# Ledger of designs, part 34: VH-VL binders against p56860

Target 1, 255 residues: p56860
Amino acid sequence: MMTAEVRTPEQGGGPLTTEPRAPRSAPGHADASAPAFGPETDPRDIIRWALAAHPDLLMPSAFNLNGVVLLDLAAQAGYRGEVVFVDTGYHFPETLATRDRLESRYPELTFVTLNAGASPDDGQTPPDLYASDPDACCAARKVDPLQRYLKEQGPSALLNARSRDQASTRADIPFVEEGGARRRVNPLAHWTREQLEAYAAEHDLPVNPLYFDGFLSIGCWPCTRAVKPGEDARAGRWAGKGKTECGLWQGENKL
Key: E = the ipSAE of ESMFold2; O = the ipSAE of OpenDDE; V2 = 0.75 times the mean of E and O plus 0.25 times the DockQ between their complexes.

## First folded at step 13 (VH-VL; framework fv_barzolvolimab)

Design c40 (at its last look DockQ between E and O 0.34; V2 from the best seeds 0.72)
Fold by OpenDDE, fold request of step 14:
Structure c40 (fold): chain C 255 residues (1-255), chain A 119 residues (1-119), chain B 107 residues (1-107)
Amino acid sequence: as target 1 above (255 residues)
Amino acid sequence: QVQLVQSGAEVKKPGASVKLSCKASGYTFTNYYINWVRQAPGKGLEWIARINPYSGNTYYNEKFKGRATLTADKSTSTAYMQLSSLRSEDTAVYFCARHGKSGWDLDYWGQGTTVTVSS
Amino acid sequence: DIVMTQSPSSLSASVGDRVTITCKASQGISSYVAWYQQKPGKAPKALIYYASSLQSGVPDRFTGSGSGTDFTLTISSLQPEDFADYFCQQYYSYPLTFGGGTKVEIK
């Protein structure tokens, strides 16, 4: 009666390859010299402060919900400067149309479109670079044109539409960031998506129609999809590519 | 160097139209708005309109609405102003001028174009 | 329309004099004021933007000041090349409007 010792195969627990956590974009350091703004501070007051401190203030925008709300608030606060948009050649027609509607609505703002005439076939990048290397594509088509313009204009500060509610990577965005070439002012830092939507509705703002189709964060059409219920608002950006930001706010090319 | 070079002097009859040109150089034409301003003899400056050369978006002084038309040609970096239904009171030097870097100040001006409206 | 009331309409001064020109806006316009110099038969030259910022290449003897409704252009020591017409402009709202001008003449 030979007792066959059933060798239980040791399931070799393969090392959980901890996917390298995408480098947390170091949140911009809060500028300690800025006024102590709080969650209840009217964004218009922050903008008024920014204008007084930085008369050469510029507003980069991609005309997402946050950007549209910021435009309205800035105009009300007495901003008469530039709204700077980069045509990557890969924008949705709806995004370009939203820009045009905003320009018509806000004649007091100066709408600047960089990289005018950009197209997928303009030779700035290989036609498939957005797929093969989205970081390189964003660097060439978005970051570099904007950086060149900002270097030329030399603004002392930027007015940004970023908020904590946009993504986990933005959870600690301060009202005023220091470091780099210039200050970054984020008047909407504490506004929630619900607040932004309510404001946009109340003021009948020209929000990109794709937003209502689930495109909660809109960039270039090859790298943007609608998000599913329960997903992060930016989950539709560079989905499956391990990229979460376009590079404007991180690394050596930080604005 | 930023330059705005305007077309030559014009002499027109009442009721006629005139089209002036302003050729820009030394900067990216589509990045700056172009304004038109006139100055009657011995008088002050009067703003007519502005255009975004990229989009073609225009804003007019109400006084000139329906009579002034601004256009821009990106391929030649040239802004145009057409003024119709000319009157003797339209006799002036007409200037094109660029918006400043972050406001509606006028940082660079063309040399001006004299338009004379006479019977 | 915003009215820019400029004063004086003319003044006579000598080389080395301090000259002050004022513009009053019909309403509050923050600091959205520019100043220009114009010589006979020439286009205006930008001097000041945003009430107090010097344009590139403008001598520091030109100073702009003011906010709200009252604005001033000061020439600290008038030079021979400064005899010209001067204009203020508001750019707070459309239409852009200009002051009536000030002629600075040699005494």
Scores: ipSAE 0.921, ipTM 0.955, lowest interface PAE 0.5, mean pLDDT 94
Fold by ESMFold2, fold request of step 14:
Structure c40 (fold): chain C 255 residues (1-255), chain A 119 residues (1-119), chain B 107 residues (1-107)
Amino acid sequence: as target 1 above (255 residues)
Amino acid sequence: QVQLVQSGAEVKKPGASVKLSCKASGYTFTNYYINWVRQAPGKGLEWIARINPYSGNTYYNEKFKGRATLTADKSTSTAYMQLSSLRSEDTAVYFCARHGKSGWDLDYWGQGTTVTVSS
Amino acid sequence: DIVMTQSPSSLSASVGDRVTITCKASQGISSYVAWYQQKPGKAPKALIYYASSLQSGVPDRFTGSGSGTDFTLTISSLQPEDFADYFCQQYYSYPLTFGGGTKVEIK
């Protein structure tokens, strides 16, 4: 795609960990307190720490660029667990095809698709709820299925693909979020879109082809447009509706 | 309660095929891969293959590739394994099992189906 | 294929004994090891996943430990219902492979 010699954090030799040092237990044995990770920390070191501390670690994904890059880094770091995707019934065909390509490329991971068989005409919501009340639509078709699964599984931590560069609402995302029902880990918190693109190109990752048509954040097709030059990556989500974040990132049961 | 209920015992001649079934209940069938594992008399466990009932995606142990075929029927919550070109070495109890909390650990197992291959 | 070398093949023990079973992987597998109990004529029952995480409903006298290549299942005080075969399984890479088994018999 672009240049084959783009430097990435893993090629730049960033530290495996930053201050503070490993706990007073066996090497690699994490405790309840996360290490003090820094902006140059290799995401794979963060993932390895999260795995050691949370054997039931679970990765939700919508298979956007961030999610595809995280999935590859996690597989390299030794993650062998679940990748959880919710079928809202409104995904682009390209998104479903990307899910299939990722499943084929990473047979060592378990790909869980919740709400299987969902379609616009399945009766889960009124036919135009995405337009009249997008919060209610998202709650019924995305948030509720995922929260039911998380309650069943009871993971102590989630591995999320969010980065600070994605939107103003994410500008202060830490590497590790405490509180709520479970710990949330954001290994890509400090990666830029340019770093993500470079990584995906260098590793020939199966990125959703709509990304290359300007769809920098891809959700349901009724609520997603290509972004304009200079806009935030998420500006195409719920355009004109006053909504900037999915309910998964808000409230007590925040993902 | 999660249950995997398997089809009954089979007696086959060498060169024949067998198709085993595994009916799931008590959970959402399409959320979990189904694995197939066998145990020959007096021997340990041998993993054969697994299928994602949602996508039909499969992965086979190389030893069985070309002879084993996994399918799943979402409408009946049933996974199937067909094993062709049977030999006496294929005599075993065949189990289906569901993937577990951390990936390919196997948290629930069917009761097993005995397949006997003899001339 | 990753070979899981399980030891011993069998052991005899009395109720109340501490029992230790080991598995050694032919390469590093992180902590992607599960342990199973199997009684005659029955399917395996999951005991432990991810080397040391206890399955729901499994008594806490079962403990797993290890990472990398060396893994151990310990029964701290053997009960009458614990006489069975035990298997380890790695799930780091394909094909998934099992240890040869350990028969725990009553002395």
Scores: ipSAE 0.825, ipTM 0.915, lowest interface PAE 0.7, mean pLDDT 87
ESMFold2, look of step 13: ipSAE 0.782; ipTM 0.905
ESMFold2 (binder alone), look of step 13: mean pLDDT 92; pTM 0.933
OpenDDE, look of step 13: ipSAE 0.894; ipTM 0.942
ESMFold2, fold request of step 14: ipSAE 0.742, 0.810; ipTM 0.880, 0.905
ESMFold2 (binder alone), fold request of step 14: mean pLDDT 93, 94, 93; pTM 0.944, 0.946, 0.944
OpenDDE, fold request of step 14: ipSAE 0.918, 0.915; ipTM 0.954, 0.952
ESMFold2, look of step 14: ipSAE 0.796; ipTM 0.911
ESMFold2 (binder alone), look of step 14: mean pLDDT 93; pTM 0.940
OpenDDE, look of step 14: ipSAE 0.904; ipTM 0.948
ESMFold2, look of step 16: ipSAE 0.762; ipTM 0.902
ESMFold2 (binder alone), look of step 16: mean pLDDT 93; pTM 0.941
OpenDDE, look of step 16: ipSAE 0.892; ipTM 0.942
ESMFold2, look of step 18: ipSAE 0.745; ipTM 0.893
ESMFold2 (binder alone), look of step 18: mean pLDDT 93; pTM 0.941
OpenDDE, look of step 18: ipSAE 0.893; ipTM 0.937
ESMFold2, look of step 19: ipSAE 0.791; ipTM 0.909
ESMFold2 (binder alone), look of step 19: mean pLDDT 93; pTM 0.940
OpenDDE, look of step 19: ipSAE 0.679; ipTM 0.840
ESMFold2, look of step 20: ipSAE 0.778; ipTM 0.901
ESMFold2 (binder alone), look of step 20: mean pLDDT 93; pTM 0.939
OpenDDE, look of step 20: ipSAE 0.907; ipTM 0.948

Design c41 (at its last look DockQ between E and O 0.29; V2 from the best seeds 0.59)
Fold by ESMFold2, look of step 13:
Structure c41 (fold): chain C 255 residues (1-255), chain A 119 residues (1-119), chain B 107 residues (1-107)
Amino acid sequence: as target 1 above (255 residues)
Amino acid sequence: QVQLVQSGAEVKKPGASVKLSCKASGYTFTNYYMHWVRQAPGKGLEWIARINPYSGNTYYNEKFKGRATLTADKSTSTAYMQLSSLRSEDTAVYFCARHGRSGWDLDYWGQGTTVTVSS
Amino acid sequence: DIVMTQSPSSLSASVGDRVTITCKASQGISSYVAWYQQKPGKAPKALIYYASSLQSGVPDRFTGSGSGTDFTLTISSLQPEDFADYFCQQYYSYPLTFGGGTKVEIK
């Protein structure tokens, strides 16, 4: 797939331009280059651009702090499309409650829950696969349902909530990622956790209450713990298992 | 492939209720909102309400609030609309329609159910 | 409620003609407009979403344009099967509202 046409000459993760060569053509977008976005760009302007260029834009979400903030910014920017959540069967009750509060607050958005009816006992995976092979667990219960839906819908772009401040593994994410099956747009790429927290507080957003108990990155309950002082936000994900990113952000069809 | 098959025509007296059905096939029912829209004879289209079949969450046009009730049965992939306290102006063809690719654009429609009130 | 004012209410045209139908929204609605074709006794069929994006299987003689308040459906070369009613619909805000319709009659 196509990579960005402009790269920094220096090793060490300095910012890259988000101005790529023309993206892979797909239904539902104008085939225009992304504007030059910078650290000061209002995320709502990035979202407005993405929507105009990609009418089939789709927003996956697990309703972490970043995702909740992005959802509010997208609604303000005029987004009226789908917010897609995958039910792994292992979500905290607090995460499911946050989803329900968001659906109530944003009736103008379309909330889609994939893998509906999932539970630990549903037979989709062996018991305790999350412990013995977390990559296989994620593949079956999270990655596969989302990828099947994305193939059915065929969106030319996704709207994602990742930011550089979340973890060392995300330090170099650009505003617009080219390559793969579709564009990936990260309007919050340069927002800090402090900015996200301030925004959520100012707008009284429904934030997963576990966030305030030190769960700074929330996934499935068997693979999530509260973060200790001095750890990065994602240190509680798959702690002690050598895994740092979900398969959705790795491999041939990363999001 | 996607099909929305609606229940048959109804003739009702003023003050009665009607319950219309819309059976979905060819897609995952719980992944898509279902909308209800009506068309009076010789008139335009009027949006009534929508339901998320996964959660049961509903949103009603204020004009129908208190008279229209949307439900969905996940096990049969069937959406329902009940309209109570029927009046002569409720005579119309009632459509179910599925949400589309960019939000509430309606990409697939049922064949419609004619409801005739009184007379 | 957002009012969608559609014009003309009817028109007559010959096969091969270019046909233009307009909708004007009572406020800015970005590009959240869909267009539908409805033949007598049948359900509406989706043609266009997001003002200009063509639904799958719809012939490319149908084009949509516009943003903000002014929207247009164009049929570049009218065919006999294009005899129908046409409706615009906004989906920017609740309640969803439709234009009054345009009856296209083939001479």
Scores: ipSAE 0.641, ipTM 0.840, lowest interface PAE 1.9, mean pLDDT 86
Fold by OpenDDE, look of step 13:
Structure c41 (fold): chain C 255 residues (1-255), chain A 119 residues (1-119), chain B 107 residues (1-107)
Amino acid sequence: as target 1 above (255 residues)
Amino acid sequence: QVQLVQSGAEVKKPGASVKLSCKASGYTFTNYYMHWVRQAPGKGLEWIARINPYSGNTYYNEKFKGRATLTADKSTSTAYMQLSSLRSEDTAVYFCARHGRSGWDLDYWGQGTTVTVSS
Amino acid sequence: DIVMTQSPSSLSASVGDRVTITCKASQGISSYVAWYQQKPGKAPKALIYYASSLQSGVPDRFTGSGSGTDFTLTISSLQPEDFADYFCQQYYSYPLTFGGGTKVEIK
């Protein structure tokens, strides 16, 4: 009586190759050349152009004033894509609340929060890494998660909220940045803080309440302080550390 | 591979409530909205609502406001839809569907759950 | 709500035929249209997104076209497995709305 060994078919768990979704067939190559935008160009027109040229456009955001304004303008311009946020585990509660308010206000936008469940004690980084090596901390908790997602999604362009008035290091930000992994579009490049504030007020946008407490640029709570009158808006970011950017916009790993 | 597995068929009386489940696998559950769509026998598709499984943010078709409630359990990667005050007109196949990368297209669907409302 | 008027409601075709299904939106919706295939007793399967982009794994005999208000799904050469119901969907604004469907039957 030969016991036929039922060879359980080894379910070869082939890697769940999430087959990359076929790239959006670019509608006809609208001349991918960026139009000559100027300081008086309506950001919505820039966004409309970007959407036409890059229908797979994604919007990273940290929901600062610029980000909130851009989000509203983008929605008006017909953006119906993702707003991509990275939870570093070190965000202010007010930042997360702002995200939630925005999500409720803009149901037409898809709010994606990467690194869900992140916390200071999640083991992703040593507890003191933000102090001992801010660059490494930002790389691990912000840049890497975003880069991985962008690599997976493969957008041809990003819609960014950067403006010249944010910092001296951003004084020459163009409307359209070439090079790197993808094009970067900065519709708010020439908007001043005053313009942004006025717009936000006029449209009753849910700006992070910390902004009104002097947090003109908001990141992780260990690395963010309020700025004093007359200081650069980003002077409160990594204050005393010699760091001015999180790494998203610099080096070979720029977005 | 992305999979959405829904709970089994339900038979309910008018006025009752039903809670359907949709278990997701093969992707990061919290990175994608989950939609619910129903299809009455011989009818077209009707969108009910969507939820962000991470934040719990929901948006409902006005037609279902007050009767439909979406929830999500991140720990089990399961989305739920409760529909209350059931009527005969609620008899349908109910689908969960994942929000696509490109927007509000629904790229993956559950197999559907038949809900029958009869006296 | 945006109404998607789909036509025809049904059609009969043979293997190898070119099949065209249309959807008209009650307002301009840019290219925010998806197409689905549904077989009896099965869930819809995504075919097209953004009016003309093929979902992964969808044969190239399926083509989507259109912008604004008029959209078309074309099957260039109907295959035996293509006999099914087809639906358009708009996702320009909530609520999501679908066309009434087109049944593609064997002639």
Scores: ipSAE 0.727, ipTM 0.869, lowest interface PAE 0.8, mean pLDDT 92
ESMFold2 (binder alone), look of step 13: mean pLDDT 92; pTM 0.938

Design c42 (at its last look DockQ between E and O 0.23; V2 from the best seeds 0.58)
Fold by OpenDDE, look of step 13:
Parts: C-alpha cells; structure tokens; sequence
Structure c42 (fold): chain C 255 residues (1-255), chain A 119 residues (1-119), chain B 107 residues (1-107)
C-alpha cells in the first residue's frame, strides 16, 4: 500500500523568479562623458543627448509642474519610453486625474503606475504611519515600489524633472548626476518656476489644478499643504515634520 | 515566465462581432501595455490598437476606430478586443502582444487567434 | 503613417551563409526599430529592439544595425532553425507599422 505522499500545494509556489531581463547592453556610448551644458542649453538637447547615451532611459514622475513640462519636452525630443508613477494610495484625486490627462495627451509615452490599487487601507502600512513615521511611510509606499521596478528594469539612467529653483536643497543640482545605481539627467536643472509656468501656459499643458491653489509641490494628501506667498515651494511637504525629501534622492536608496 | 494565452478560433458571418481574449501571466499585468496585431493569410502584420491595462487608456489605429474596442480586466489579468461589423477582409490571425521595456517594441506575443469571416 | 519598406521579400540561403535583410523607413525614426522572427503557424518572436539591442535569449549571430531611415538585420551564420519569416517594425509614431516581411528559405 504505497502511501502517495500528498504534495502539499504550498511547496510549488516558489516565487516565479522573473529572471531579471538581461541588462540591456547599453550601446557602447554609455560611458560617454556628458557634454558641457549651460543655463541656456535647450532642455530638449539635453534629453536628446541622454537618449543617445542611454536608450533605456526611464522617467519617474509625480506629475508636478516640472514633471508635466519635462514630459512635453521629452516627447518633443523623441522620448518614447516609460513614465513611471508610484501610486502611494494617498495621492490627491487631482494628481491621478492629471496622470490620466497626460496619458491621453501623450500617447507616445508609456504610463506605468506602480503599486496599482494602493489605498490607505490596503495594509501596506499602518493607517497612521504617515503621521507617526513619515520616512517609513515614504519608504514603503513610494521608494520601495519604485526601487523594485527600477531593479527589474535596470535602466542605465533616469530622466528627472528636478530643478534648482524647487528648493534650497536642490540649489546645486547638475544637469547630469553621476554615481549611485545609475546616471540621473536633469534637463530642467536651470529652469525657474516662472519659466516652467510660462511654458506650461504657452503649451496649454495639463498642470495639476491644485498647483493654482498654492500646492506648488504635490505629494500625498496627508503630507502636503498649500504654501504661503514667499514660502519655499516644498514648504508644504511634510510641514512641521522636519522632513524635506521623500528619500528618493538621498542615502543608500538613492535612485 | 511571461505568457500571453489567447482565446480559441472564431468563425463569424459578415456584419457580426467577435470578442477575443488575452490572458497574461508571469508579470505584473498593470505595468505593461497590451497591443493587438493581426496578420491576414500570407500577408504582413497590421497593428490595431494598444491599451493601458491599469488606466484603461487606449489608442487605436485610425483604420479600426469605431470598430475595434479594447478593454482589460485587472482582476483576471485579461485583455480583450472586440471587433464589430466584420468583413471578409478581417479574416486573419489576431495576436495580443506586450509592450517591451524599450517602448513600443513587442517583446511577448500570444499564440494568436484565428478569426474567419465568411458568408 | 510611416512606411517600412523591407527587402528582399524572399531569399534562399544555405546553412552557414551570411544573410542580410534591410528595412527603409519613409522618414527619420532614430533607432526605434524592432525585428521579429516568425515561423509557420507561430507568433512572431522578438529578436532586436532599438535597432541594435538583442532581446534576451537571442543568439549573437543576429545583429541589428542602422539609424534614421536605413536598418539592417544580419544573420552572420545561418542555422537550420533560422529558416523563417522576418519582419521589421517601427515604433517612433503611431500607428505601429511593420515591414512586408522576408522569407528566408533553404537553398
């Protein structure tokens, strides 16, 4: 009587090791030194350079003013890659609507929403973590999903919407950042808020309507307020918490 | 492993509609656009449309606008294409295919579904 | 629509031969070109993306080259399993468009 060992179904669910897609052998130009860009350099030229040097370039975005402007410029410059957005579950409806408007406006771009279906009650974090430990909340709901995706995709560079005028902490952002897991390209590094606003208006870009209500930097609704006249654009982010960045640009988890 | 599994062959009369399915597995369904491409017998490939499975955003080849409708069910990781007002010229193998990492290259394909339109 | 003119429509070759297939775009499309292999009764298989990048698992005997309007797929040494149809595709603008195909037949 051979006792057929009932293989319990639990043993079969090994994580489908999605074999990491072999890193795209960046065409040999990946090691090309960045050209000398200046404040008057057209961001589109910077993007064209980045595309040539990094054909696997990806664009993370939170669809702030800078991000919306960068999207338009990138599309014009010939970018046909992914726009990577992380749904933290705490975004304003206006932010999600802005994403959708952008996707409709730019069919040439691939809009990827990570952490799809996220909500405050999804169990990813305690309901009050955003208040008790904003760093942990951002790590779990924003940084980790993005890092996981970037690890999977393995882009050689990122196209970022950061500018010097966004915050005092960004005053020295270069056009090209070296080091870390990959190169970071900041075509808008020297564009002012006024330039960005003018560009967005001129091209009728779908800017988040909250921007016009004083939300100059928009993140999760529990951690974002409108700023007062004369305040730093990011003063409304994690106000009173001593936090100025979400963690994407600092530390070991730097993008 | 990434897989796209399509529904079975269809035989339709002119003027009828057909709805094809494409079930995705082995990856996060909502992270990649799904395309539909057809190939008539002995002919080349013709792109029909694409969909963002998460947002539902679609973009159609003008040739198929008004006749093709793409949908996606996130809960089942399944993409659908409905083609209406079928004609004999719509006789083809229809493929679903995933957007690649580099953009609109198509890195994974379904096995295809044969649609035959005959009187 | 961007037209991809693929040539030749068919060719006969022997195992070990060097095979070259070309696609010409009706306008400049940078490097937004993919190549596919299709065997009878099967779906296309992705070979090349971004004009010259090999898809995962594709043998290095397949090489893509070109930019702008002229693109080439080369098989350096044809293997028995390489007899198939090949297609180029542009993805610079919608609609996506494909070349007419090249049938690689055994001589």
Amino acid sequence: as target 1 above (255 residues)
Amino acid sequence: QVQLVQSGAEVKKPGASVKLSCKASGYTFTNYYINWVRQAPGKGLEWIARINPYTGNTYYNEKFKGRATLTADKSTSTAYMQLSSLRSEDTAVYFCARHGRSGWDLDYWGQGTTVTVSS
Amino acid sequence: DIVMTQSPSSLSASVGDRVTITCKASQGIYSYVAWYQQKPGKAPKALIYYASSLQSGVPDRFTGSGSGTDFTLTISSLQPEDFADYFCQQYYSYPLTFGGGTKVEIK
Scores: ipSAE 0.707, ipTM 0.865, lowest interface PAE 1.0, mean pLDDT 92
Fold by ESMFold2, look of step 13:
Structure c42 (fold): chain C 255 residues (1-255), chain A 119 residues (1-119), chain B 107 residues (1-107)
Amino acid sequence: as target 1 above (255 residues)
Amino acid sequence: QVQLVQSGAEVKKPGASVKLSCKASGYTFTNYYINWVRQAPGKGLEWIARINPYTGNTYYNEKFKGRATLTADKSTSTAYMQLSSLRSEDTAVYFCARHGRSGWDLDYWGQGTTVTVSS
Amino acid sequence: DIVMTQSPSSLSASVGDRVTITCKASQGIYSYVAWYQQKPGKAPKALIYYASSLQSGVPDRFTGSGSGTDFTLTISSLQPEDFADYFCQQYYSYPLTFGGGTKVEIK
């Protein structure tokens, strides 16, 4: 929901200049360099900087714990832009319900659902491709729709909910990742699961109810199980398939 | 090319209802909210409400809550606004517009539909 | 409701003039301001979003500036096609609200 008591931030929207620059809507880096951020930096300060530098900032989300916490922090920091979710056709009903609860709670944000109307039987992929070739399934039903949208929209930066505590493959995620088609901002890079849980509880955030049944990382239902006591948070993703990251974080499709 | 094409002019009596349409083309209809805005003769712009065409989620200006109803038909890429209990003060041009690049900036607008409420 | 106080309500200008239109928000809204041009009998056309970002296809003689509460639209060298009404709009909080408009007329 929108707020009436937010304090006025430092002026955003980039500098006024008499010297010609690249078109304002062009993809790529804005004028401002990232400040030195550290593990103690308030994520809202990172988000405010990112928005001032990148008015076209987009937030992809699958509405896991990290994503829900980031969404709340972004709304508090003054973000009013898009939250982009890809419907793979294989989401848990609880995930779709979480998206709907978030849309109702944050009417000031625009919730975009890509690949609308997706279902297991829609013919986008061969039956059970998720089992035989999870990478190909993810490419067709998740990566491709998002990358088409990102190419169409051309944002100069993304606001991502990744944190180092989520998996060993994420242990070195920086706050700001340069290179590629766009800048990637990870305000929660140094937050632990315990900090995220505490924040969500303190603010009564609409967390996916499967999280409370041990689903600590939630993706498509055929590739997701509850995590056993003592396992890493992402151990339930693609169990036994040798896959640890979505294609959205790899190769030319990297967010 | 993005286009929003609205239904034709309406003349109504006080107390009646009107239902306006807004047909979208040139983009994926379900990816963008549709807003409704009106402009009384010689006056400024007044926001009425908006709808997410995919989820059906709506948000109304309190001034119109209870009288305005937004719907969307995904199969025809058409948004609708019904306004009931019409009064002479509802005489205006009614626009639909989609959300823009940074949130609720409105980047594409329909041509407008004139609604005249008179005896 | 956030009130957008737009001034002037009208002005007369010649081709080539520099034109400045202001909007003041009744509270801080960061940079969530859009500017629109509207010609008689037509829908508004988007010019600026996020206070200073130019919409695609809009000439660079249009410049938006400001943050917080004070916002400005400037036309650096008025062209014949720029004689129109101009509106600001805030989109920080519901309801979305517009300035009262500025009519830019040929002198």
Scores: ipSAE 0.686, ipTM 0.859, lowest interface PAE 1.6, mean pLDDT 86
ESMFold2 (binder alone), look of step 13: mean pLDDT 92; pTM 0.937

